# Ledger of designs, part 11: VHH binders against Protein Aster-A (GRAMD1A)

Target 1, 172 residues: Protein Aster-A (GRAMD1A), of Homo sapiens (Human) (q96cp6r367to538)
Amino acid sequence: SGRLLINSVFHVGAERLQQMLFSDSPFLQGFLQQCKFTDVTLSPWSGDSKCHQRRVLTYTIPISNPLGPKSASVVETQTLFRRGPQAGGCVVDSEVLTQGIPYQDYFYTAHRYCILGLARNKARLRVSSEIRYRKQPWSLVKSLIEKNSWSGIEDYFHHLERELAKAEKLSL
Short names: E, the ipSAE of ESMFold2; O, the ipSAE of OpenDDE; V2, 0.75 times the mean of E and O plus 0.25 times the DockQ between their complexes.

## First folded at step 4 (VHH)

Design c11 (framework vhh_7aqx_2; at its last look DockQ between E and O 0.09; V2 from the best seeds 0.00; counts 0 for: pae E 10.0 > 2, placed apart)
Fold by ESMFold2-Fast, scan of step 4:
Structure c11 (fold): chain B 172 residues (1-172), chain A 120 residues (1-120)
Amino acid sequence: as target 1 above (172 residues)
Amino acid sequence: QVQLQESGGGLVQAGGSLRLSCTTSGFTFSSYDFSWFRQAPGEEREFVGAIYSEGGSTDYADSVKGRFTISRDNAKNTFYLQMNSLKTEDTAVYYCAKDTWYGESPYDYWGQGTQVTVSS
């Protein structure tokens, strides 16, 4: 069901990598602009502890569709967890709900990011994704959902990995 | 319910070897990633090594890479840290940890720790 999209070591410390991906950083702002996301709104992180935080992102994504809507609206909820006391890195769970696409009521996508510190300026990033169904589509509809969703997910995370590699070189 | 238990710690001389074990219960062992961390007196807990569920791939802190090897035995619900060429700076309490990546809880679970003391 799930797929591993990123599993790479970067010469960037775990705290800095976390700030790049999960704050309102220049990296994140630039990456979302490269993806042509518009109407971007990021809520602040909030929660009862530093080890358990939640935020919501909303944005509009472009759709390459000669007929019908040219964009879709996204609500992404992120939950941040720490790996025990003083452990380097974090886990972020992301749930992505997209409106304005065919069969939107049937499914949503989920991502898990894990950052693990290996040295002061070196960390591994793992990202896995899954398509989750709210109701069962019949096989032809399921094939269409999976083909389109995985294409989008893979493009997004391959692009992210390339941009992180570029940022890594500038940070060194 | 979820339980992790370290064993194998002790006193060794510099240049020696020790093998730590972490025996687990209360979950499907093969589905999870596992890590070793250590903490010296008065210092913060630091990462040592990790082993992943898929294919048994591993990561190590640069300070131990080439000296320590992490492995797992899914049939025994146990994972290990083989420590070779031990140095006095490896003296610490070693903790095993379970990371949840794909199900149940995103929180770490820790064992109670096992002391490793390396004499010069």
Scores: ipSAE 0.190, ipTM 0.587, lowest interface PAE 5.2, mean pLDDT 85
Fold by ESMFold2, look of step 5:
Structure c11 (fold): chain B 172 residues (1-172), chain A 120 residues (1-120)
Amino acid sequence: as target 1 above (172 residues)
Amino acid sequence: QVQLQESGGGLVQAGGSLRLSCTTSGFTFSSYDFSWFRQAPGEEREFVGAIYSEGGSTDYADSVKGRFTISRDNAKNTFYLQMNSLKTEDTAVYYCAKDTWYGESPYDYWGQGTQVTVSS
């Protein structure tokens, strides 16, 4: 089931926040480097209109696996929805598929970013996540998937929230 | 089927008050956030405020902060917009919306709207 990871107001406008998170920005580049992600490739956004766009990220993440590869390949597909040309905000849905981990065929993670413009220099970011199952694991396997996945998801998004807070102070 | 329905709109004098209600069905009310939006004739829909599932915290657009208050009643599957010190600029159709945090847009489910008219 889903879990709310970020629900915070930042003193940056919705368009700026969107640029920080969803363009190939210095903020995003620095954040992914702090997470030790390597081989990062971002496709351009493309789609039918500015209100509906899609991109694909690929990257390599470190894993702690003493009996196998020390890294895993990730494909993250992001779909952006913006409501109207003057809408203050957007939704980005992310699906993250990881290759080279135990039980990789059983699940993937999904993340929803909601940016809501509150004023010209103020926006709310909400991020929620879900573990989606393609196959139903036995309860012990499910507990392992949940524990490891939520630990990583929580660390990632709590770190993101802290870095956004730091970045907003530097712009003040 | 997920449903939201606004009520409580009407005509009010400037400086007056109104309370809007959004009654919901078809989902677990206490698990979700809710928002109010408004749209004046010839203008785009704008955010008014939101109430969140975690502790019931709220956010408001600057134009209504201090005058409008959002609350929720989980037992009635209903949330409210209390509008005080109304101005003619607050005249609009008011919509409630449900936010979902996975899948489609967070505003996928909207009410039908209720008219608020503020006269001087």
Scores: ipSAE 0.006, ipTM 0.303, lowest interface PAE 10.0, mean pLDDT 83
Fold by OpenDDE, look of step 5:
Structure c11 (fold): chain B 172 residues (1-172), chain A 120 residues (1-120)
Amino acid sequence: as target 1 above (172 residues)
Amino acid sequence: QVQLQESGGGLVQAGGSLRLSCTTSGFTFSSYDFSWFRQAPGEEREFVGAIYSEGGSTDYADSVKGRFTISRDNAKNTFYLQMNSLKTEDTAVYYCAKDTWYGESPYDYWGQGTQVTVSS
């Protein structure tokens, strides 16, 4: 089952918000640094059309749980769905594969960003997340995966929401 | 309730043409963007093209640009996929989709699909 982690309105236009989150923007760079992500690489957006594009992110994250290594490599694939030029807004699906952690083959995490333009300088951001299993783990392992994953996911997006709120104030 | 239904699929020779229709009901047609997708056997579903509510602009996958055209008829609550110069690699089940901002997915409703087979 998925969780809704962000559902907020910002005094930032949809296009600007999209640029902040899904381009190689100073905001994103700063945010990832705050998260202690290292070795960050961003591929350019590419795709078969203007409204349907993909990119790949790679980075190293710190691991705080007592199980496994102290860091992990991550490959994140993002798919962008744009609305028409006059409508504004977008949806971005993200699949996050974490490597080098216990039970890495059992699961990955998926996130959906929804940006909806409400006015010229106003947009709503919705973010939902879920844990997707490639194979069924036994109950104890599943519990550990869920506990560790949601803790990290929730912290990440709560932090993102806070930073967006700060950025919003600076843009006023 | 919301419904989308594809029609117009079939067998056609390479170089031929087909016109697919997606008939919709249950919502204000003119307010939404629409897309066509296709899925070949053993392949992932792929984007074909889209038509937008504002301005009626369109966008296409590179693989179909210049050959496929999407249009809409608001009076009939229907949008179309005109496929010209068809190739064997265009063989797939074609799906129409309705976009949304309020659901968990960029698309909240899909048609059942219509088979398009292009023979050599």
Scores: ipSAE 0.016, ipTM 0.334, lowest interface PAE 6.5, mean pLDDT 89
ESMFold2 (binder alone), look of step 5: mean pLDDT 82; pTM 0.825

Design c12 (from x07 with H99E F100W G102S E104D; framework vhh_gefurulimab)
Fold by ESMFold2-Fast, scan of step 4:
Structure c12 (fold): chain B 172 residues (1-172), chain A 120 residues (1-120)
Amino acid sequence: as target 1 above (172 residues)
Amino acid sequence: EVQLVESGGGLVKPGGSLRLSCAASGFTFSSYDAAWFRQAPGKEREFVSAIYSEGSTTYADSVKGRFTISRDNAKNSLYLQMNSLRAEDTAVYYCAKDEWYSLDSPYDYWGQGTLVTVSS
């Protein structure tokens, strides 16, 4: 029930790629602005170990709908898992709860980001996503949720991959 | 179920060569990136080499120029040709696919491994 969205090598080291994606970085700020996300708030990472840290993002996303709401609010919880010291890289799990959309109480989306260090200035980013159901929708509602959610998810990660490719060229 | 079975390890003298094999089953091998990792005694597991689904390769600096990774999608097999072996290449070698990155398999392991000992 998941989909692979990014599975690409970037000429950016694993630690820098992690900082670009999972800190309050200029890259992340610029990317979210390009997505037209507003009211963005990022909590600091916190946890009871270095191998298990959590943060919360809140933001407003635009919705392209001629008859419905023009925006929705999002709460995204990210959990960071670090690999062993010499393994290089990390795993980040995101749970994305959206409010202000049809059938919001039926589902949420989950993403797994995996960063693997390949060399000092080279890393692979793999991103997979899944739609998770709190209530089982009947077929027409499920089709609507699936169509709209996957369209949004695929657009987001395609855009992210393009921006990462541009950013790596600037890093040289 | 997913299976990865490594073979080809053994005892070899410095400067020698070995070819490791990994037989994959239970998934569409050609759709996945594949990699070799190794773990020396008392050390963490480290990256050795990867071959991507589109055919490009990458190597850790410690093995670049000495090791060659290849795949045979028709045989669902991954290979590592190791030349000019050094004592520091002594390790258990593991093959891997992106199972570590699966949303439903966060605790997966890369198989049993194959031991390579480089010693006179």
Scores: ipSAE 0.013, ipTM 0.315, lowest interface PAE 7.7, mean pLDDT 82

Design d02 (from q10 with T100W F102S L104T; framework vhh_7aqx_2)
Fold by ESMFold2-Fast, scan of step 4:
Structure d02 (fold): chain B 172 residues (1-172), chain A 123 residues (1-123)
Amino acid sequence: as target 1 above (172 residues)
Amino acid sequence: QVQLQESGGGLVQAGGSLRLSCTTSGSTFSDYAFSWFRQAPGEEREFVGAINWGGDSTDYADSVKGRFTISRDNAKNTFYLQMNSLKTEDTAVYYCAADWYSETGSYPEYEYWGQGTQVTVSS
């Protein structure tokens, strides 16, 4: 089960949108800081071509609960695909592994970002997410994993969409 | 960026075959993944089959697997659904859909849709 989280057109060109989201941009730095992520490291993009690149992000996320740990560590691996050097957009696949949460060995989350250029200063961003299981939990455990994971995923991408819309106004 | 138009629907007897075509307008055909969906009266739209942007990966609903084949022809800006061994329960309006990149047959994720073509399978 996948969910569509963002499906919006922004008055920002595809290359600019890609730079905002997938480089060490002021936008990305500010957004992660707003999320209260700490110990953030971004590896450089590397790969055999401009059309197939990989990078790794590591960071610490806050956890708010009365009975558990107050933070967790994340390793996020991103793979970037382009249809060609002049393609008007890209796809980024993200795999997010979190350590320090219950049932962490059972699952991870995956996100797909699709950027399509529509005009010189206009692009569509589509983001979908999945919870992927390494071990099959029985129904109660699965329900708990999905309730908590989707809550976090939805909050993150709603926040991202709002910040992108805000940044869009500054370019107009 | 793309417009879709279905053709090839009609009336066919159970056990017969039919091929649907979806023609697209635009210079970006090769950048898109394509899917077929269908909708019977009073039912939700359901996934039928998909083909990726490279044409080297296909996916099908369990109900049609082994009977239907999806293919694409980038030179003609057209993709197809070959339907074999048709059953009365295959009766539906068939829609073609396009997305820049699709990894799933999930209906809500597709950006562009055709207007639909009716397929009726009689017994």
Scores: ipSAE 0.013, ipTM 0.255, lowest interface PAE 8.5, mean pLDDT 82

Design d04 (framework vhh_gefurulimab)
Fold by ESMFold2-Fast, scan of step 4:
Structure d04 (fold): chain B 172 residues (1-172), chain A 122 residues (1-122)
Amino acid sequence: as target 1 above (172 residues)
Amino acid sequence: EVQLVESGGGLVKPGGSLRLSCAASGSTFSDYAAAWFRQAPGKEREFVSAINWGDSTTYADSVKGRFTISRDNAKNSLYLQMNSLRAEDTAVYYCAADWYSELGSYPEYEYWGQGTLVTVSS
């Protein structure tokens, strides 16, 4: 099942919001540093058209688990869609594969970011997430996956929304 | 790429019900935002209802409480259940789809069907 994590209007234009979130921007670099992500590598966007592009991010995340791994490696694949190259907004689908955690072969997480331009310097950002299963886990294992994954996802996007609000104030 | 084909239109008496269907081919419909629009003779096209990624729905004030939009991903189809129909609901109904989940009521959808006629009269 999916959850809506961000559904907010920001006083930044759609193109700038896209650049902040989906380029190698100072905003993204600073945000990932605040999250304590390390070994961050972002591939360039590539594809046959400006309306359909892909990139891969790799990074190491910290894990606050005294009885298990202290870090895990992540491969995140992002696909960007636009109606046309001049469209005032985009959709980015993100698939997040984590290695070095229990039950890693059972699931991955997916996020959809939707940016809609509302005015020259105003855009809506909507982010929805879901946990996708490659193997059906037993009920106790599923409960563990769901508890830990949603906690991490909600913390990440709450933090992102707060940082976007701060950046919005500085741009005014 | 997606192609949209509407069906289910017809003649119905005031107070009656109809269910419209929109079948998508080419791409998985769940990857798209989808909407119903309508156009009555001599009038501009107007928004009716939308469903986005994650199945959040929006309705025009004129149809709230009477119409229900839904999707069936297994059949790759979008539906509009129309209840308590009125003469002013008479129009050609169009199915629309686009990659942007937040288009909602905006008429800037990339893909459109050919339309299905709904006539509400005694």
Scores: ipSAE 0.013, ipTM 0.237, lowest interface PAE 7.4, mean pLDDT 84

Design e01 (framework vhh_5j56_2)
Fold by ESMFold2-Fast, scan of step 4:
Structure e01 (fold): chain B 172 residues (1-172), chain A 124 residues (1-124)
Amino acid sequence: as target 1 above (172 residues)
Amino acid sequence: QVQLVESGGGLVQPGGSLRLSCVASGFTLDDYEYYAIGWFRQAPGKEREGLSSISWSEGGSTSYSDSVKGRFTISRDNAKNTVYLQMNSLKPEDTAVYYCAADWSLYGSGYDYWGQGTQVTVSS
């Protein structure tokens, strides 16, 4: 089951918004630092066409777990699909694999970012997420995975939306 | 604000035709921000039944349930941000409230944003 996490218009052009989110930008670096992510590495975008490119991010996230590990390692693969020159914006699919958490072999998370240009300095960002299962969890295990994963995902994207809103107001 | 609004229902005689419309607002059908838009119906005292879908990919690939295959056709007009359900050869058992919904999942796992519905009644 998917959830729509961001569905907002920003007074930032589509190309600039894409640069902020999907390059090694000061915005992205600052945001990840605010999230307390460490050991961050970003591969360059690469692919067989400008309309189909891929990159890999690796990083360490903190965990609020009194009985277990205090951090987990993440491998995030992003695939970028450009809308042709007739349409401004892009779609980025993200697959997030986390290791060092309970039930790590059962699931991973996926996100879709959609940027649509509305005017020269105005774009819409939509973000949807879902939890994908590699093994069928028991109902109690599934409840724990769903509760903890959605809490983390929702906090991350609400924080991102707030930071984007702040950035747009300062540049207007 | 994401919204889907159904219209086009009404009273029709057996063998007749209706075209339902589903207008999207707060997102655009040509943006590929959804997995699919689907049509569903619910008759009195019965559970909701999936009828047809049109996907974001491959120019809008379509699917149909066996109960409507060959009689109903789904299409979209991206310029009008509208999905249509053309219903032909209507039968009394097609009487139901018809709903439009979007699947926001990445792999086609479920429909989350349901419209308000439009009533279709097939009787003499």
Scores: ipSAE 0.000, ipTM 0.261, lowest interface PAE 12.3, mean pLDDT 83

Design e02 (framework vhh_5j56_2)
Fold by ESMFold2-Fast, scan of step 4:
Structure e02 (fold): chain B 172 residues (1-172), chain A 124 residues (1-124)
Amino acid sequence: as target 1 above (172 residues)
Amino acid sequence: QVQLVESGGGLVQPGGSLRLSCVASGFTFSEYDGYAIGWFRQAPGKEREGLSSISYSEGGYTSYSDSVKGRFTISRDNAKNTVYLQMNSLKPEDTAVYYCAAGWDYSTGEYDYWGQGTQVTVSS
């Protein structure tokens, strides 16, 4: 099932918030370091129009599983859609494929970020996530995937929301 | 110009079936907005009721209100920029104007675009 993870207003304009989250910004670099992600690479955004752009991130994440590998490799594909002129802001879809974990061929995670401009220096960020299945797991395996994946996703976005709140105060 | 247009409503006998369609123009469900799509209904003198939603990607997660679960099925055809609501085992209490809406997320209740509605009447 999907979950709403962030639905918060920040006193940062929509364009600035987009730059913080979706460029190679000091904010993003610092956040990924705090998450202990390593071997981070970010491709440039590319596409036929500014309304439909794509980039790929690759990175290594630490794994806390005592019986398994200590790290896993991630390929994250982000697609950026410009919202209508009335809305101001953007939507970014993120698909996260992880290799080196149990049941890796069963699932991946998808995130949707929505930035909506509310005023010149004020925007709302909504983030929702879903676990997508390539193969249907039996109930016990599904429960394990869901518990571990949601734990990681919730921790990541809770941390992101906290860091955005801190950066909001420093950038203004 | 952004529009959602519902169609497929009409008069049907109890136990009958209808398929509603919601067509978007001026934006796409998969490419531009990638919105979640919801179906709602409103009967005279009643508040608007959410019925079903489908998440932001094709093959994504669906949800249903208890009043329609097992009878209604939502689906999307992103190539046709269309969302469907298949309604089976219709009851007189299903009589209402049916609306489709496109928005960020069904669970938040916030929708950016709404259709004009299509009337469904189930005779007793």
Scores: ipSAE 0.012, ipTM 0.351, lowest interface PAE 8.9, mean pLDDT 82

Design e03 (framework vhh_5j56_2)
Fold by ESMFold2-Fast, scan of step 4:
Structure e03 (fold): chain B 172 residues (1-172), chain A 123 residues (1-123)
Amino acid sequence: as target 1 above (172 residues)
Amino acid sequence: QVQLVESGGGLVQPGGSLRLSCVASGFTFDYWESYDIGWFRQAPGKEREGLSSISGSEGGSTSYSDSVKGRFTISRDNAKNTVYLQMNSLKPEDTAVYYCATGWELGSSYDYWGQGTQVTVSS
């Protein structure tokens, strides 16, 4: 089941918004540091065409666990789609695999980012997320996965939206 | 660039069923998944009413208006660029022109509308 997490207009053009979120930008570096992500590596974008590209991110995230490890390792694969090279927007699909958390073999999370250019220096960002299951858990286990995963996803994207709004004001 | 074509309307008796289809063209199926699609209807002399929506992911999240909840089911087949509305337990009050619409914003203005398909429920 999916959830809509961001659906906001920013006073930045679609290309700049894409650069902020999906390049090795100062914005992205600062944001991940604020999230306390460590060991961050980003592969370059590569693919069959400029309209269909892929990259891989790896990083370590903090977790709240008084009885065990306080961090987990993440591999995030992003795939970028455009209608054409000059399209006023893009779609990025993200698949996030986390190791070092309970029930890690059962699920992963997926995010879809949609950037739509609305006008010169104005774009909409929509982000939706979904929990995807590799193994069907018991209803109790599924409830625990859903509770913890949605909490983390919502915190991440609410923080992202706030930081984008701050960065927008600096440009405006 | 995006075009929507509705089909499956017609005349049906009360209690009957119909399945509407909305076929999109003007982009690839991979990018089609990025759009939310909604079904709307308008009867003569009434405002256009939103009925149901489905998000861009395969089997994505759905919503329904109270007037159709439990009777109508929305689904999509992204490989075919198609969205369906399964309508069960139809009532005379369901008589209207049915439209599909798509855009980047769910619950606000939609950028692309179909031409509509007529549904008539009468004995």
Scores: ipSAE 0.000, ipTM 0.158, lowest interface PAE 15.8, mean pLDDT 81

Design e04 (framework vhh_5j56_2)
Fold by ESMFold2-Fast, scan of step 4:
Structure e04 (fold): chain B 172 residues (1-172), chain A 124 residues (1-124)
Amino acid sequence: as target 1 above (172 residues)
Amino acid sequence: QVQLVESGGGLVQPGGSLRLSCVASGFTFSDFEYYDIGWFRQAPGKEREGLSSISSYEGGSTSYSDSVKGRFTISRDNAKNTVYLQMNSLKPEDTAVYYCAAEWQLYDSGFDYWGQGTQVTVSS
């Protein structure tokens, strides 16, 4: 089942918001540093058209666990969709595969970002997430996967929303 | 695939009221609350007319066509995967088949999923 994590209007145009979130922008670099992500690499966007592009991110995330691993490796694949080259918004699908955590072979997480232009300097960002299973775990294992995954997902997107609001204020 | 089923239509006298329900199922990616829902109608020999819509996000935004504003009220119950259309002060010209339609908010693609419709007849 999915969850809506961000549904907010920002006083930033849709194209600028897309650049902040989905390019190698100063905003994205700063945000990932605040999250304590390391070894970050971003591939360039590529695809069969300007309206259907794909890229891959790799990075290391910290894990707070006294008995387990202290970090995990992530491969995130992002696919961008637009109605047309001049569309006032886009949809980005993100699939996040994490290695170095318990039950890593059972699941991955998916995020959908929707940017919709409302005015020249105003856009809405909606983000929803879900946990997808490659193997069906026992109920107790599923409960642990979901508890830990949703905690991380919610923290990440709450932090992102706060940083976007700060960047918005700096734009006046 | 998203499936929508309308109910609550029937025969009513002018000035009467009806409440239509639209129950949704078959969500592949996300829950019902991520879909905008609209009500439409079509009378014989006429184009399909949009009547009302309700957005997916918290607090919701609602809209109404001029022909029904003040008489019809749209609401939703996300726990029941249901949208309602309360129709008051019904007139003979409200006679039509009423359809529920859903649009996934995140794609903003327009209404892609349609129900089969429910007949409303207003006559003496």
Scores: ipSAE 0.000, ipTM 0.150, lowest interface PAE 13.2, mean pLDDT 82

Design e05 (framework vhh_5j56_2)
Fold by ESMFold2-Fast, scan of step 4:
Structure e05 (fold): chain B 172 residues (1-172), chain A 124 residues (1-124)
Amino acid sequence: as target 1 above (172 residues)
Amino acid sequence: QVQLVESGGGLVQPGGSLRLSCVASGLTFDSYEYYGIGWFRQAPGKEREGLSSIYGSEGGDTSYSDSVKGRFTISRDNAKNTVYLQMNSLKPEDTAVYYCAAGWELSDTGYEYWGQGTQVTVSS
């Protein structure tokens, strides 16, 4: 039930790629602005270990759906795992709860980001996503949830991949 | 550097149960959680078959091959750097060497560390 959305090598080191995606970086700020996310709030990373950290993001997203609302409120919880403080990579799990959409209590979306260091200045980013159900919807309702959710997820990660490709050419 | 050690194999009759354990060493507790852990098996002269995997923290995402779905259960105890495979309703065709594997990318080729294997024999 998961989809692979990004599986690309970037000519930027794993630590830099992690900083771009998972800190309050200029890259992330600019990317979210391009996505027209508003009311963005990022909590600090916190946890009992440098290798197991959690943070919460809240933001408002635009929705391109003629049958539904034009914006929705999101709470995203990210958990970051590392091999060690100096590891050449990390895994980030995101759980995304969207409010202000039809059938919001039925489902949430989850993303896995895997950063693997390949060389000092080279890393692989793999991103996969799933729609997870708390309640089993009727088949027609499930089709609507799947259509709307995958459209948004695919647009987001395709845009992210393009922006990362641009950033690597600038040696960011 | 990660080392995996399997245990819990043995001889069992058809319909019986076994619980396999896989203990990781060369890791700190906090680094174990980012590894995806998989169970595989291989019978003599056959290709290696993936059976089950677990990813993330305790109670994380699990998957099962069709051959073992409903009979086998994977779980992990990150405080003990251990993953378990509970095997129920065992059949003669489950006879194989069982391997634990770990990797930070959960895929058929994403497992970079492998154990030595533990023998499971199901016969009357």
Scores: ipSAE 0.005, ipTM 0.183, lowest interface PAE 10.0, mean pLDDT 81

Design e06 (framework vhh_5j56_2)
Fold by ESMFold2-Fast, scan of step 4:
Parts: sequence; C-alpha cells; structure tokens
Structure e06 (fold): chain B 172 residues (1-172), chain A 124 residues (1-124)
Amino acid sequence: as target 1 above (172 residues)
Amino acid sequence: QVQLVESGGGLVQPGGSLRLSCVASGFTFDSYEYYAIGWFRQAPGKEREGLSSISGSEGGSTSYSDSVKGRFTISRDNAKNTVYLQMNSLKPEDTAVYYCAAGWTFEGSDYDYWGQGTQVTVSS
C-alpha cells in the first residue's frame, strides 16, 4: 500500500523548490552528500515540448547491515509533468530500482512529488510513495521487503523535509 | 463548485454484481491537485471502511482492502471524469452506503472531498 511522506508548506516559491529538487542544484548535491550517497550521476532532462520530461539518476546508497551487503546501486527514473503558469508547480513521478540487495528482482519503489504554488515565495510539497511488485513474494519475504523499504523511504524523506526547512530559513 | 456524485447503487441478490460510478464536477481527476480517488462504505452502526483507491498517475496504481480483494475492481475514465467500482460476487455483508472521495493520498483520512453516498443492499 502507499504512504504519505511529506505534506508541508515551505517559504520558497514553486519554481525555486522545483529547481532545488529537480535540477543539478547545490541543494540537491548537498542533500545527497548528507545521505552519504556516492557515485552520483544525473542525466540531462529530455523529452518533448508537451511538458513531459524524463531523466535518469544513478547512485550508490549505504546499507547499515552488519551481516549483508554494505552498499547497493540505484537507478532512479524521473518523469516531470508541468502544469500551466496559472496553476504554478509540477508533478514528478520517480521509479527507483535498487540492485545489490536481497530479492531485488521482486520489487521497486515509486514516489510522486506534487509541488503547488501558494504565493510568490510559498509552496506546498506533497510526497507519497509505494512499493510495487514485479513478482509476488511469499509472506516472510514480503514482510522483510516492506520493513526495510519503508524504513529507508521514511528516513530519506524525513531528512529531505528537514533540509528543506533549513534551506528556507537561510534564504532570508 | 467542486462535487462528487455517486450512482449505480440498488438492491441485488447474493452472488450478483453492481457497478458504481463517481462523477466529478468542478475539477478533473487528472489534476495534480487530486492525487488519489477512493471508495469507502459504511454500514449501519459500523465505522467507515476504506475499500479501494486509484492514483492519478498514468495507468493508475490501485489498492484494495482484504475484504474486497478479488471481488471488486476500481477503474477510471479520465475523458468522462468518472471513477468506477465494479462489484462482483456480492454478499449480504456488503450491504452499506458507498462513498466516493478524492484526496492527496492512497487511503484514509487525507481525502478532502466526499460524495453524498449511494445505498447498496444485498438481500434475497
């Protein structure tokens, strides 16, 4: 099932929030470094002029597991949908494939980011996530996948929300 | 004016089928302002129960409560601004008022708009 991870208003305009999260911004670079992600690459956005753009991120994440792999490789595909200027904001769909973990072929994670402009220097960020299965795991395997995946997702977005709150205060 | 209107309820015998429709007016289901659309029900003297949801993404991501998995199917027609709940193999315990809701999440209390409900009665 899905979960709501972020539903917060920031004193940052929708366009700036989009640039912070979805460009090769100093904010994104710093955030990923704080998460201890390594080998980070970002492809350029590409797509048609119909406000549908796509990019691919690759990176290595640390795993805090003394008995298993210490890191895993991630391929994240992001699709950006822009609404008209009157609406202000965007939607980004993210699909995250992790390799180097047990049962990697069974599942992937999906995130939806919704940015809504509320005022010139004020926007709402809403993020929801779900775990999607390519193969049906038996109950014990599913429990392990769910526990570990949600822990990682929740930690990531809690950290993101905290860093966005810090960034808005620094840009007085 | 934002409104959700349910239809398709009625009286049906056990084992029968019904299709409920939820039509939105004042907004569209493709709007990024509304991420998920869900179906809920409430029987007399019982708490409201979430049954199924569909997200605003292409293809849609769907979820189902254990009580209806395999029997109910949620779908949408964005061109008609309508969400459907196909209900098969109906049981007397499915008797309830069925509600459509729209909101920013896959489930539950974060739904912002609710319809008036449509009565479903499963009885011989």
Scores: ipSAE 0.000, ipTM 0.168, lowest interface PAE 12.3, mean pLDDT 80

